# VH-VL binders against q9nrl2r1430to1533: the designs that were tried, part 94

Target 1, 104 residues: q9nrl2r1430to1533
Amino acid sequence: GGVHELSAFEQLVVELVRHDDSWPFLKLVSKIQVPDYYDIIKKPIALNIIREKVNKCEYKLASEFIDDIELMFSNCFEYNPRNTSEAKAGTRLQAFFHIQAQKL
Below, E stands for the ipSAE of ESMFold2; O stands for the ipSAE of OpenDDE; V2 stands for 0.75 times the mean of E and O plus 0.25 times the DockQ between their complexes.

## First folded at step 7 (VH-VL)

Design g60 (framework fv_iluzanebart; at its last fold request DockQ between E and O 0.79; V2 from the best seeds 0.82)
Fold by ESMFold2-Fast, scan of step 7:
Structure g60 (fold): chain C 104 residues (1-104), chain A 122 residues (1-122), chain B 107 residues (1-107)
Amino acid sequence: as target 1 above (104 residues)
Amino acid sequence: EVQLVQSGAEVKKPGESLKISCKGSGYTFTDYWIGWVRQMPGKGLEWMGIIYPGDSDTRYSPSFQGQVTISADKSISTAYLQWSSLKASDTAMYFCARQGYDLKGSYYFDYWGQGTLVTVSS
Amino acid sequence: EIVMTQSPATLSVSPGERATLSCRASQSVSSNLAWFQQKPGQAPRLLIYGASTRATGIPARFSGSGSGTEFTLTISSLQPEDFAVYYCQQYNNYPLTFGQGTKVDIK
């Protein structure tokens, strides 16, 4: 009957995806386009994978969800030099995430 | 269940424009690449290009770059393949296909539309 | 571009027999190789990806093997519904390329 509420995790993922700085994180880096990425990054992840895990109820604890988001940012900063557009987008999106995650 | 439904058969004359569609359902459309594959009568499969609807990132095969336009409208979960001016040599079955992925950044076609037959003749 | 070559062009087998199809890449594609089945008037259907991983819902009689440049699709104990054209496809490099197909026909 009334308004529909999404899970807190799904709401947060939707907000991250809609953010202007989400573009480096929407999908897994293509190995064809960036061949050395998977030699450097051993635990790759992206927002589409995290959304799928949320929708399949694979996160049993909020800490597991937060760990996957933080892994995504950690991968960004490990692969991309700090002056890149990817790293700058990651810095801004991570700050946004930290503010929104306080509401979990 | 994941489904890709393509628009119906088209009969066109050389020089005419055409836009065919591929509508995804049963999954989050914006989270998967959609590709287009041509199959000429009695021939094998040829990759044309791919698009990621979530950000409109588009990649073309060199053989099709400049010959077709691939686009998507995420509000209606639909991808498009468009010609500005058709040639008789464009007569073929056109398939759309979704790409699944592994966690090493490899993308492979996992679900296919039923195909759209395009016939171009005078 | 990477050229994918399939052999034989046509394979005639009886129901219950084993079919072995080969696919060769002109340069290494690692394990980034898929196999598709196509029946007349139908879309291709994914059978195998990653050279050897069966797609969801694909019968155990289908198996893939190989890496680098030489790949094999094996269909043990062919069923009547298995008579079709089979394509290999590499997804290691752009442009993505398909083999010419192997037609598995009834004797």
Scores: ipSAE 0.701, ipTM 0.902, lowest interface PAE 1.2, mean pLDDT 93
Fold by OpenDDE, fold request of step 24:
Structure g60 (fold): chain C 104 residues (1-104), chain A 122 residues (1-122), chain B 107 residues (1-107)
Amino acid sequence: as target 1 above (104 residues)
Amino acid sequence: EVQLVQSGAEVKKPGESLKISCKGSGYTFTDYWIGWVRQMPGKGLEWMGIIYPGDSDTRYSPSFQGQVTISADKSISTAYLQWSSLKASDTAMYFCARQGYDLKGSYYFDYWGQGTLVTVSS
Amino acid sequence: EIVMTQSPATLSVSPGERATLSCRASQSVSSNLAWFQQKPGQAPRLLIYGASTRATGIPARFSGSGSGTEFTLTISSLQPEDFAVYYCQQYNNYPLTFGQGTKVDIK
């Protein structure tokens, strides 16, 4: 592809996706893989969905973008116990996000 | 516009190896599952497997597990299907297809490649 | 695996008539059922997903209904371009499985 100019939201999503702890968040949870997920989580979201919303210019305010990212982490902590790899990855990625979000 | 473009027709002999390709465009390639479906001559559709290029998560049908290898190169938005040793029974049309999703956690094939015809005969 | 069975194998219909295609699952697939259309020498095209939702660009004459184990694809008024093979497919469980297809040809 070519060189593209990325908005602040686009850049932040790229950085989140590239992070080593992004693996629990890269794609929407499959109901086939986790049959009870959608019985617990009512507002599912993932980085691929957030990126799609960014690409479609659906975020008018930085607060809306931040809210979706925080929802993603909230879902992770709601479904996964604290001692799981997913929750631990989420904790580290969220800390990274909070630092990077200061650039918005 | 979402497009999947597959490599050209192949004519092979039994025992030969083969790797066919499927290139996606018009969307973020790493953010959608891509799958392979076999259609033998005059027959129906058979799911072979899927791969998520973003993390290389791969799922196979039990019927095709160990018979083929599904891979992806996200740097060029391309998925692959390969055989180490072809059989006459591998003669078929092979389609790649993207999976869209709903917010209920379900994934369905929404866009298809044009197909790659593979003919294996002595 | 979940076995998908379509009926009839062949459906002969005149242009302008209603066509009704059936798809049965060996166990419940909820509403995770898709319908595809395939014409000779072409790739399958998505018509319906979620049992009853038309894909983008699909004419209103195509409709899907059903849940659990019994599903129906209806073409309210068959057009000349609708003669093709139609497949149902469940995506509720791995492995994903297709019906054997129903051929809709001209009477």
Scores: ipSAE 0.927, ipTM 0.961, lowest interface PAE 0.4, mean pLDDT 97
Fold by ESMFold2, fold request of step 24:
Structure g60 (fold): chain C 104 residues (1-104), chain A 122 residues (1-122), chain B 107 residues (1-107)
Amino acid sequence: as target 1 above (104 residues)
Amino acid sequence: EVQLVQSGAEVKKPGESLKISCKGSGYTFTDYWIGWVRQMPGKGLEWMGIIYPGDSDTRYSPSFQGQVTISADKSISTAYLQWSSLKASDTAMYFCARQGYDLKGSYYFDYWGQGTLVTVSS
Amino acid sequence: EIVMTQSPATLSVSPGERATLSCRASQSVSSNLAWFQQKPGQAPRLLIYGASTRATGIPARFSGSGSGTEFTLTISSLQPEDFAVYYCQQYNNYPLTFGQGTKVDIK
C-alpha cells in the first residue's frame, strides 16, 4: 500500500509489541535456545521480522501483513500444546489482534 | 546506516566500579540482540554475553556470569556493560556488536561498535 | 564449549597472491560459522556468515567454504587493505567462541 497503510501497519505492530501477551512473539525463536523448534516450524516469523518488513515496505497489501501475523499465531499453536503459557498468550494476543485489524 | 557508538576510554583503579555504553542507531534497537566481546591486549576475541533490549532477555558466557552485568535502556537505544569491582585483569578492549539472524533461527554478529579501551592500573 | 582452532597462526603473502585460511571446530557447528577481519586499532568487520555467504559490501575476492568441523576462508587476490587478523567464530552453540586468529602479513 501507501503511506497511510504503512503507518497503520507500523502502529498495529507497536500495539502488539506493547501488549502484555506479546512475550512469546517479540523475537525470532533462537535455535540455540529452542533446538527442536525448526524441526516443527518451517515458516518462522515473529514481531521483529514483521516490523522489519514494514520498515522495508515489503507488504504490498494489508492481506499480506495480516497473513504474516496469523502465521505467527499458527506457529505458536502448532509448536506449543494448548495448556502452555505460550499458547494461552497467543490466544489472548490473537483476540486482541482481530479487534485491531478491523482498523486496516 | 546501522551504527553502534561506544563511550570513551577509561583509566581506573582496582576495586572501582565502571559502566560503559553502546548506543545503537539506524535500526530498531529493541528488535536485535546486542552482545559484548572482550579483547585482552595482544589476544583474540571472547564473547561475554548478549541482551535483547526489547524484553531484557540476557545470556552470559559462563566465563563472565557473575563477573559483569549487561543491561539496556531502550528509551535511549543504549546497551551497557558494568563491573561492580574492577580487577587489573579486566584491562582490555571491549566491543559491542549487534546480531543479525537467518530464518533457521541462527544469530550472527553483523555490526560492531568502535570499542572502549579499559585500563585498570595494577 | 566448542573450541575453534585456526591455522596457520601467521600467513605471509605478497599482494595479488591467493590466501587460504583454515578453521577447525572441535564439534560440528553445521554451517553456523562466521569470518571476521580486524585491523590494528579497529573493530572486527563481518566478512562471511553461514560459512559461505558474503556480508553486504564484501568484495567477491573473499569466499568461504566448509561445513561441520572444517572451514576455509579464501582471498583470491590479496589487496593491500586485506593485511589484517582474521577470526572464525561459531554461533551454533553457547558459549559463542572465536578462533585465536590468523594474521595475514606482507611478505
Scores: ipSAE 0.720, ipTM 0.918, lowest interface PAE 1.0, mean pLDDT 94
OpenDDE, second read of step 8: ipSAE 0.893; ipTM 0.947
ESMFold2, look of step 9: ipSAE 0.692; ipTM 0.912
ESMFold2 (binder alone), look of step 9: mean pLDDT 92; pTM 0.937
OpenDDE, look of step 9: ipSAE 0.887; ipTM 0.946
ESMFold2, fold request of step 15: ipSAE 0.711, 0.711, 0.712; ipTM 0.918, 0.917, 0.917
ESMFold2 (binder alone), fold request of step 15: mean pLDDT 92, 92, 92; pTM 0.935, 0.936, 0.934
OpenDDE, fold request of step 15: ipSAE 0.924, 0.925, 0.925; ipTM 0.960, 0.958, 0.961
ESMFold2, look of step 22: ipSAE 0.663; ipTM 0.906
ESMFold2 (binder alone), look of step 22: mean pLDDT 92; pTM 0.938
OpenDDE, look of step 22: ipSAE 0.886; ipTM 0.946
ESMFold2, fold request of step 24: ipSAE 0.703, 0.680; ipTM 0.916, 0.911
ESMFold2 (binder alone), fold request of step 24: mean pLDDT 92, 92, 92; pTM 0.932, 0.934, 0.929
OpenDDE, fold request of step 24: ipSAE 0.926, 0.925; ipTM 0.960, 0.961

Design g61 (framework fv_iluzanebart; at its last look DockQ between E and O 0.94; V2 from the best seeds 0.78)
Fold by ESMFold2, look of step 9:
Structure g61 (fold): chain C 104 residues (1-104), chain A 122 residues (1-122), chain B 107 residues (1-107)
Amino acid sequence: as target 1 above (104 residues)
Amino acid sequence: EVQLVQSGAEVKKPGESLKISCKGSGYDFTDYWIGWVRQMPGKGLEWMGIIYPGDSDTRYSPSFQGQVTISADKSISTAYLQWSSLKASDTAMYFCARQGYDLKGSYYFDYWGQGTLVTVSS
Amino acid sequence: EIVMTQSPATLSVSPGERATLSCRASQSVSSNLAWFQQKPGQAPRLLIYGASTRATGIPARFSGSGSGTEFTLTISSLQPEDFAVYYCQQYNNYPLTFGQGTKVDIK
């Protein structure tokens, strides 16, 4: 709908990037830096990729955009044990995302 | 229409400082690694290091660690290569290059700046 | 550090002929291997990444093959604009390293 225009997706990504807990999600995990990541995570995604998909109008439905954001968090929890700083950051950012997504 | 535009040629004396620049356009500058590559006269290519402008994550080749500083100013979409004290052996062409990526986490240089010639002589 | 060794150092080839350039890695780099072309006074240009994937806009006469430690770049019918220096570069591990280059000259 008209409330869920492309600028709403752009705004939500900006808010996620600004959040203090965004640091695990800003860029696609480097295979050189984390060699085993791609043995475990088969559908990688990060905020930089999501921003590119918004810029290229690759999301046709809000559900597709939300699914990519949720996949980003799911990957974090799958790769990182729950007591790690990465998983804790993911939990807090996901809670923030759910609040912001209510406005979509 | 990705472009990397580097600052102009420099002629310097040993001991002087220098900061050369690489301005990116046509893409989101903060979402791609930028690397620096040296080419000494008549020689091959040497990787110096990379920076992710979005968070300033920086990785150096061991050969250049402590010899140069790589930095970025994301507000003006510009990466920098910097010497505090030039040596004659720093005479070379310096390229910046952006890294593309694949969904297997591999990064490769896809777009290059035109190069900056730095000449250091007495 | 992974050492990339290119051969030959210089390759003299007549226009229209096939050129084959070799690149050997001191350790496996899987398929994380790129090829670049550099003409005099110019920046390098990406030809091939992932060992065998042609970059956008690169003519079909350029092809790459190999994995692990041995790689080749083939130019199937050399054109006048192909006389240049060619570099391989691994991106499997830090530091990222280039081969010494192969110069392709007019015979």
Scores: ipSAE 0.586, ipTM 0.883, lowest interface PAE 1.6, mean pLDDT 93
Fold by OpenDDE, second read of step 8:
Structure g61 (fold): chain C 104 residues (1-104), chain A 122 residues (1-122), chain B 107 residues (1-107)
Amino acid sequence: as target 1 above (104 residues)
Amino acid sequence: EVQLVQSGAEVKKPGESLKISCKGSGYDFTDYWIGWVRQMPGKGLEWMGIIYPGDSDTRYSPSFQGQVTISADKSISTAYLQWSSLKASDTAMYFCARQGYDLKGSYYFDYWGQGTLVTVSS
Amino acid sequence: EIVMTQSPATLSVSPGERATLSCRASQSVSSNLAWFQQKPGQAPRLLIYGASTRATGIPARFSGSGSGTEFTLTISSLQPEDFAVYYCQQYNNYPLTFGQGTKVDIK
């Protein structure tokens, strides 16, 4: 709690979460809602999980942080066909991420 | 340390409205589901519903759908449970609880508030 | 909804003895089953999740087993602080549902 200066990783996560296309990625997919998700996706991840890892200082390198974000998108494209709203949102958010990641 | 602190006991009359609160601290409030559980006097636990503060995604038990409203204000890390018109049968202890998660997409209540006693009588 | 049925309703056990609590689901809940302990005047406390995983800080004397429709909570050696009501809860399907509880009291 409290007001803290955001690290580069923290700031980027904040920007990703605030993006209009973040809705498929805000939270871990519920097995109740998507029963077959975890039969297909073996390394699940979402922005809430990534943020927690950032807060716990689990990322030692920018590459590790980037890898998790890319995994998040990869999972989306693996599970969702290209013409779905989720995949389209993911495409746009990933493009945004790639631009912002240059600041790391 | 993760904590959920609920608002104080309420004594109300039938027909009155009520909104009780649950404030989370020690974690990113927006990143975890918050649920409400009813416990009538001398009875067991009843799941009422859950909300994800990050996007206000809300799920209700059919038994409580339309009977209560669950909401959240992530700016102050607070979840709410409210009634538009209380009944005597709403007399109970109400708990809020955070849902932790595993990496298999399952969510379980891992931290609980201390409870809010609501008494409704004429 | 999935109905959770616990047995027995009351279990009288002497300190130091083993306590075995049962929870049955009306349909399979896989391993998405949690156990909670509740003492008078207190909020429930998570003991077990995923049917068999102890929550952080939970003593080793508590163990959970089972999958599908049959589950068991075992307290290997009952301590004075273990006398309470225990609830099972499935989180495999909406609505989430609790068992009616088992009261563990002193014999």
Scores: ipSAE 0.878, ipTM 0.943, lowest interface PAE 0.5, mean pLDDT 96
Fold by ESMFold2-Fast, scan of step 7:
Structure g61 (fold): chain C 104 residues (1-104), chain A 122 residues (1-122), chain B 107 residues (1-107)
Amino acid sequence: as target 1 above (104 residues)
Amino acid sequence: EVQLVQSGAEVKKPGESLKISCKGSGYDFTDYWIGWVRQMPGKGLEWMGIIYPGDSDTRYSPSFQGQVTISADKSISTAYLQWSSLKASDTAMYFCARQGYDLKGSYYFDYWGQGTLVTVSS
Amino acid sequence: EIVMTQSPATLSVSPGERATLSCRASQSVSSNLAWFQQKPGQAPRLLIYGASTRATGIPARFSGSGSGTEFTLTISSLQPEDFAVYYCQQYNNYPLTFGQGTKVDIK
């Protein structure tokens, strides 16, 4: 039972995970379900991986953390056509991220 | 340390309902798939299904679809396997297992619970 | 479903000897193949994933090789604690499937 403290990066990841539009980003795209994903996307990432990197103190600069989140959105827009529910969720979540990232 | 702790052995009659549990600790429970695997007495391993506790995304083996329900309660880091009506053929050891992953979206079982023995007889 | 076939069903070896276990998939599983060890009364333990990557804490005497449909698990110098049943498992396609197991027994 000690005091629980979260870093600024952890707080932001928690906010992203809790957002209604996080569903395409919670976990890595399954290769069984979407076999061509890894032919198109060369640097895959998801919120669970970013959370692990935050918890292991792997981000030395805020820019490194921001780059990984932006990579996640870039992958979404590269793979998913603009009219898909994934791309629409990504657009809304990215806007939310840009507002919250002003605190960093 | 990653641990999966399963509920104790069960002795049931055909037609009874049952819910067994698998509690994870030592990692973020919501960030990893949990699977269920059956091993009938003297037989090999059979995959039943998996669940991602973070969003409740659930996948079943065709052999177990409609026979069992897999669920999770992320507030207590626990996954469940449930039968509405047990049959004698459900007598088996049931294992839960966590899935690790590679960066190409492949998921493999990396840590296992100790197993729950379920015996169904009249 | 992809059928995994292991051979032999039983392998009798003496301590210190090399053991080689085979696993064949009915269609290509790329390198998405894992090996598990199970001792009587215990849960399976992950040995190898990705066909050839040793899991954390697994001794160097265990090695995996192969891709596509033909896979091998090698134990270079069998120790007394290695007598167990070994299962291969593909995670390339749903449903996930296991081989029937190879029992490694004392000669």
Scores: ipSAE 0.684, ipTM 0.898, lowest interface PAE 1.4, mean pLDDT 93
ESMFold2 (binder alone), look of step 9: mean pLDDT 92; pTM 0.940
OpenDDE, look of step 9: ipSAE 0.874; ipTM 0.943

Design g62 (framework fv_iluzanebart)
Fold by ESMFold2-Fast, scan of step 7:
Structure g62 (fold): chain C 104 residues (1-104), chain A 122 residues (1-122), chain B 107 residues (1-107)
Amino acid sequence: as target 1 above (104 residues)
Amino acid sequence: EVQLVQSGAEVKKPGESLKISCKGSGYSFTEYWIGWVRQMPGKGLEWMGIIYPGDSDTRYSPSFQGQVTISADKSISTAYLQWSSLKASDTAMYFCARQGYDLKGSYYFDYWGQGTLVTVSS
Amino acid sequence: EIVMTQSPATLSVSPGERATLSCRASQSVSSNLAWFQQKPGQAPRLLIYGASTRATGIPARFSGSGSGTEFTLTISSLQPEDFAVYYCQQYNNYPLTFGQGTKVDIK
C-alpha cells in the first residue's frame, strides 16, 4: 500500500495548504518576527516541513503523518490565545483535517 | 538539483519600467522564501527583500521599501523584482536566492541565481 | 540596523597557508551568521551557516566559529580556487545585513 498511501498524504497536505485557514501553518514561524515562539514551542512544525517529509517518504505509518499534523495544531493552541485569528483559523482547519483524515 | 535561473541582462534609460525574473526548479517553489540581493559595480552585497511564494508574504529592507516591488507567480515557479521608474543609481547586478531554514525559525540563503545585470544610462 | 564589520579588507596569502577572516556584529546575532564566497563574475556561494555548520559540498578546510558578536572563518590550507571575496551575513534581525567583504588575494 505504500505508493497509494504516499499519494493520499500528498493529496491531503495539498488540500490543507489550499484551505483559507492555512495561513498560520504554511511555513515555520520566523524567530525574527516572533522572538518568544521557540522559548514556548519545543517541537516546531509547519505544512512545508510535513510536505517535505511526505516527499522524502519519511512517514512509515499513517499514524506518524497524523501525529505531525496534530502536533502542528497543538503548537498553535499552546502559543496563541483562544481569541486570536491564529487560534480560530487553527480550530477550523483542524476540523477540516479530521473530516479529510477519515479517508486515510 | 536545486536551481534558480534568472532573466538576461537589461540595458535601460532612466524613467523606464523593468521587471526581472527568477525561476526555481528542483524543489517545491511555494515552500521556500526567495530573496533579492543587489550588488553595485565593485561593491558588496545588499539585501532588498524576500517573498514567500506560497502566500505572497513579502518583507522589504527599509532602504528598498517603495523603490521596488517583489512578487511571485507560483503557477510558473517564478519570482520577480520590478521598478516602475529606473534611475541611473539602479545600475547593479541583481541576485535572487532561496532561503533554507533550521527548526528554530531561522532563514538563511542557501542557493543563488546567476545574477541579472541591469545597466541604466542615458 | 545591525552593522557587520569584516577584517582585514584584503588578506594576501600564499597557497597552502592558513587564512583567518574576522567578522564582528554591532550587537549580538546569536549563531545566526553565514559566510559566503564570491569569485569574480559569479554568484555568492554559501560556505557556512549557523556560524559553524558547513553547507553541503563545502570542503573540510573551511571552518567557522564564534557566537554573539565575534565570528571567524578559517581556511586551513588555502587552495588556488579559494582566492575570492568572502562575506559574512547576519540573519538574526531585519534588515538582513552583510559585511563589506574580505578579499583573499594571492601573495
Scores: ipSAE 0.611, ipTM 0.896, lowest interface PAE 1.6, mean pLDDT 93

Design g63 (framework fv_iluzanebart)
Fold by ESMFold2-Fast, scan of step 7:
Structure g63 (fold): chain C 104 residues (1-104), chain A 122 residues (1-122), chain B 107 residues (1-107)
Amino acid sequence: as target 1 above (104 residues)
Amino acid sequence: EVQLVQSGAEVKKPGESLKISCKGSGYSFTDYWIGWVRQMPGKGLEWMGIIYPSDSDTRYSPSFQGQVTISADKSISTAYLQWSSLKASDTAMYFCARQGYDLKGSYYFDYWGQGTLVTVSS
Amino acid sequence: EIVMTQSPATLSVSPGERATLSCRASQSVSSNLAWFQQKPGQAPRLLIYGASTRATGIPARFSGSGSGTEFTLTISSLQPEDFAVYYCQQYNNYPLTFGQGTKVDIK
C-alpha cells in the first residue's frame, strides 16, 4: 500500500486543521453562500489548498509555506470586520500559528 | 487514483430503517465535500445534499430535508445516507459523489461512486 | 429553484457525425455549469465543468460553450462508445439542479 511519513509542513497543517478556531479556514468560502467574497479577495486560499500543495511538494522554501498561511489570515481580516466571529477565530489561530511556526 | 466505493444493493420493506455507505480512497477524504444524488428508475438525477467531513458542515436540498440524514466518519473515510422509515417511493439508485472546486469558491461533482440500488416493496 | 431544460430529449446520429446538445437555465448560472455522461448501468462521468473546461482524461472531441442561461455540449465526431444519456447541472445556486437529460442514440 501507500505509506508516507508526514512532513514538517503537513504536521503543522494537521495541527491548524484540528484547532477549534480553524472553521473559517478549512475550505474555500462558498460563492453561493458569500457572493461578494471574490469581488473583494483576489488571492483566495484555504487550509485544504495549502495541504494539497504540501502533499504535491509545491513548497520549496519554508517562507513560501508561511506566506500562503499569512495570506489566508490577511484575507480573513480584509473581508471580515474586526468584531465578527471569523475575525476573532482568525486572530486566535494566527497567534497559535506564530508559536508553531517557530519550529520551522 | 480517486475512488468512491458504495455499499451493496438493499431490498427493504416500508417502515424499515436503512443506512448506506460511501468510502473514499486515493485522496484526503476530509478535505472534499461528499454529495448524495438520487436517480429514480428511468428518471434523471436529483441532488439530495452534501457534507464536508472535516467539520460535518451539511447542506440539504429542501426536497430531502427531514427525509434523510447525511453523516460521515472521518476515521474510516466513509460518508453515510440514512432513512429512519423507508417508503416505496424511496426505490432508486443512490450515488455518492465528491466535489472538486475552483479557486473562486465553486464546487462541482468530479468523481462518483458506482451507486447503491435500494428497492422498497411490500 | 433553478430549472435546467435540455433539448432535444433524444438525438439519433450516425458515427462520425457532429452532435450538438443544448441546456437552458431558468436564470443566470454564470459559467457554473457541468456536463455529465451516463452509460446504461453506470455512474455519471464528469465531462465538462465551468461551462467549457474539459475534465481530465476526456477526449478532445467533447467541447462545451456558453454562459448565463444558454449552454451547448458538442461532440465533433461521434464514436460508438458515446451512446449515453448526457446531463447538464448548475452549481451556481442551492439547491443544485440537473437537466432532465438528452439521450444520444447511435443509428
Scores: ipSAE 0.667, ipTM 0.896, lowest interface PAE 1.5, mean pLDDT 93

Design g64 (framework fv_iluzanebart)
Fold by ESMFold2-Fast, scan of step 7:
Structure g64 (fold): chain C 104 residues (1-104), chain A 122 residues (1-122), chain B 107 residues (1-107)
Amino acid sequence: as target 1 above (104 residues)
Amino acid sequence: EVQLVQSGAEVKKPGESLKISCKGSGYSFTDYWIGWVRQMPGKGLEWMGIIYPDDSDTRYSPSFQGQVTISADKSISTAYLQWSSLKASDTAMYFCARQGYDLKGSYYFDYWGQGTLVTVSS
Amino acid sequence: EIVMTQSPATLSVSPGERATLSCRASQSVSSNLAWFQQKPGQAPRLLIYGASTRATGIPARFSGSGSGTEFTLTISSLQPEDFAVYYCQQYNNYPLTFGQGTKVDIK
């Protein structure tokens, strides 16, 4: 076994995960903790799912990867009122993502 | 293949400290919850707690809160269960288990370590 | 905490027969219920999650059903390797809780 070449998608996901504002997005919202989430959000996603899809080479186009990240932010803004810590973290992380995505 | 490999059996005296380990491989360790489950000799299974290695989000069963500490070192894909002061009643098999998830935010134990037998006696 | 009660405590069956194991929750757990098999000296093995979804590699003779408070694990044609203790577990509420187990024994 040789050293694996990391994809641009994996590098970007790692940067998102390490960002201070990633905490609402690291893992799927727990139904035990937020019971009504899945009544409102029909296409749930989180950074751990996106990372797994990257590692399994499931993204064939950069646009597919970008669409999943944008879905994650869209879900955040749909569920969380504008002035919540979740929505504020999402706004900052989305801005960071848009800057980093220019490299794709 | 997904594997969880636990540290070997321990024989301790009451009052001693202990830290046992659970090393994950074959998957992205930081992306899955790891739980700890106790099985007293001849008894059933008891959930102790869970940790998400990426952010160290930790949840304990009320029965084990303050009795044990769960931690993880994501740089070496290892979760830990530790006691500051063991009691004879801590004699048990301790299992670690990974939580899989569905797309509706439910988490369930899908892969288990082989277990670590801890014996506490004078 | 949600109490999980399994019945019977011991089930004696012959190879080739159907085994039906029951699990009851003290309050609704929706479909957030798993079944585990444990053989002597081994770790538990996931059989069923989401009350009715077979885990990867689990033979088709294992099936789960139920929702809310009443759940059933069925082994349609019991094989020699199926003699074990079976546990149900709810993951709908903290703390996570297991049933006391049903031992499936020969004869």
Scores: ipSAE 0.553, ipTM 0.881, lowest interface PAE 1.7, mean pLDDT 92

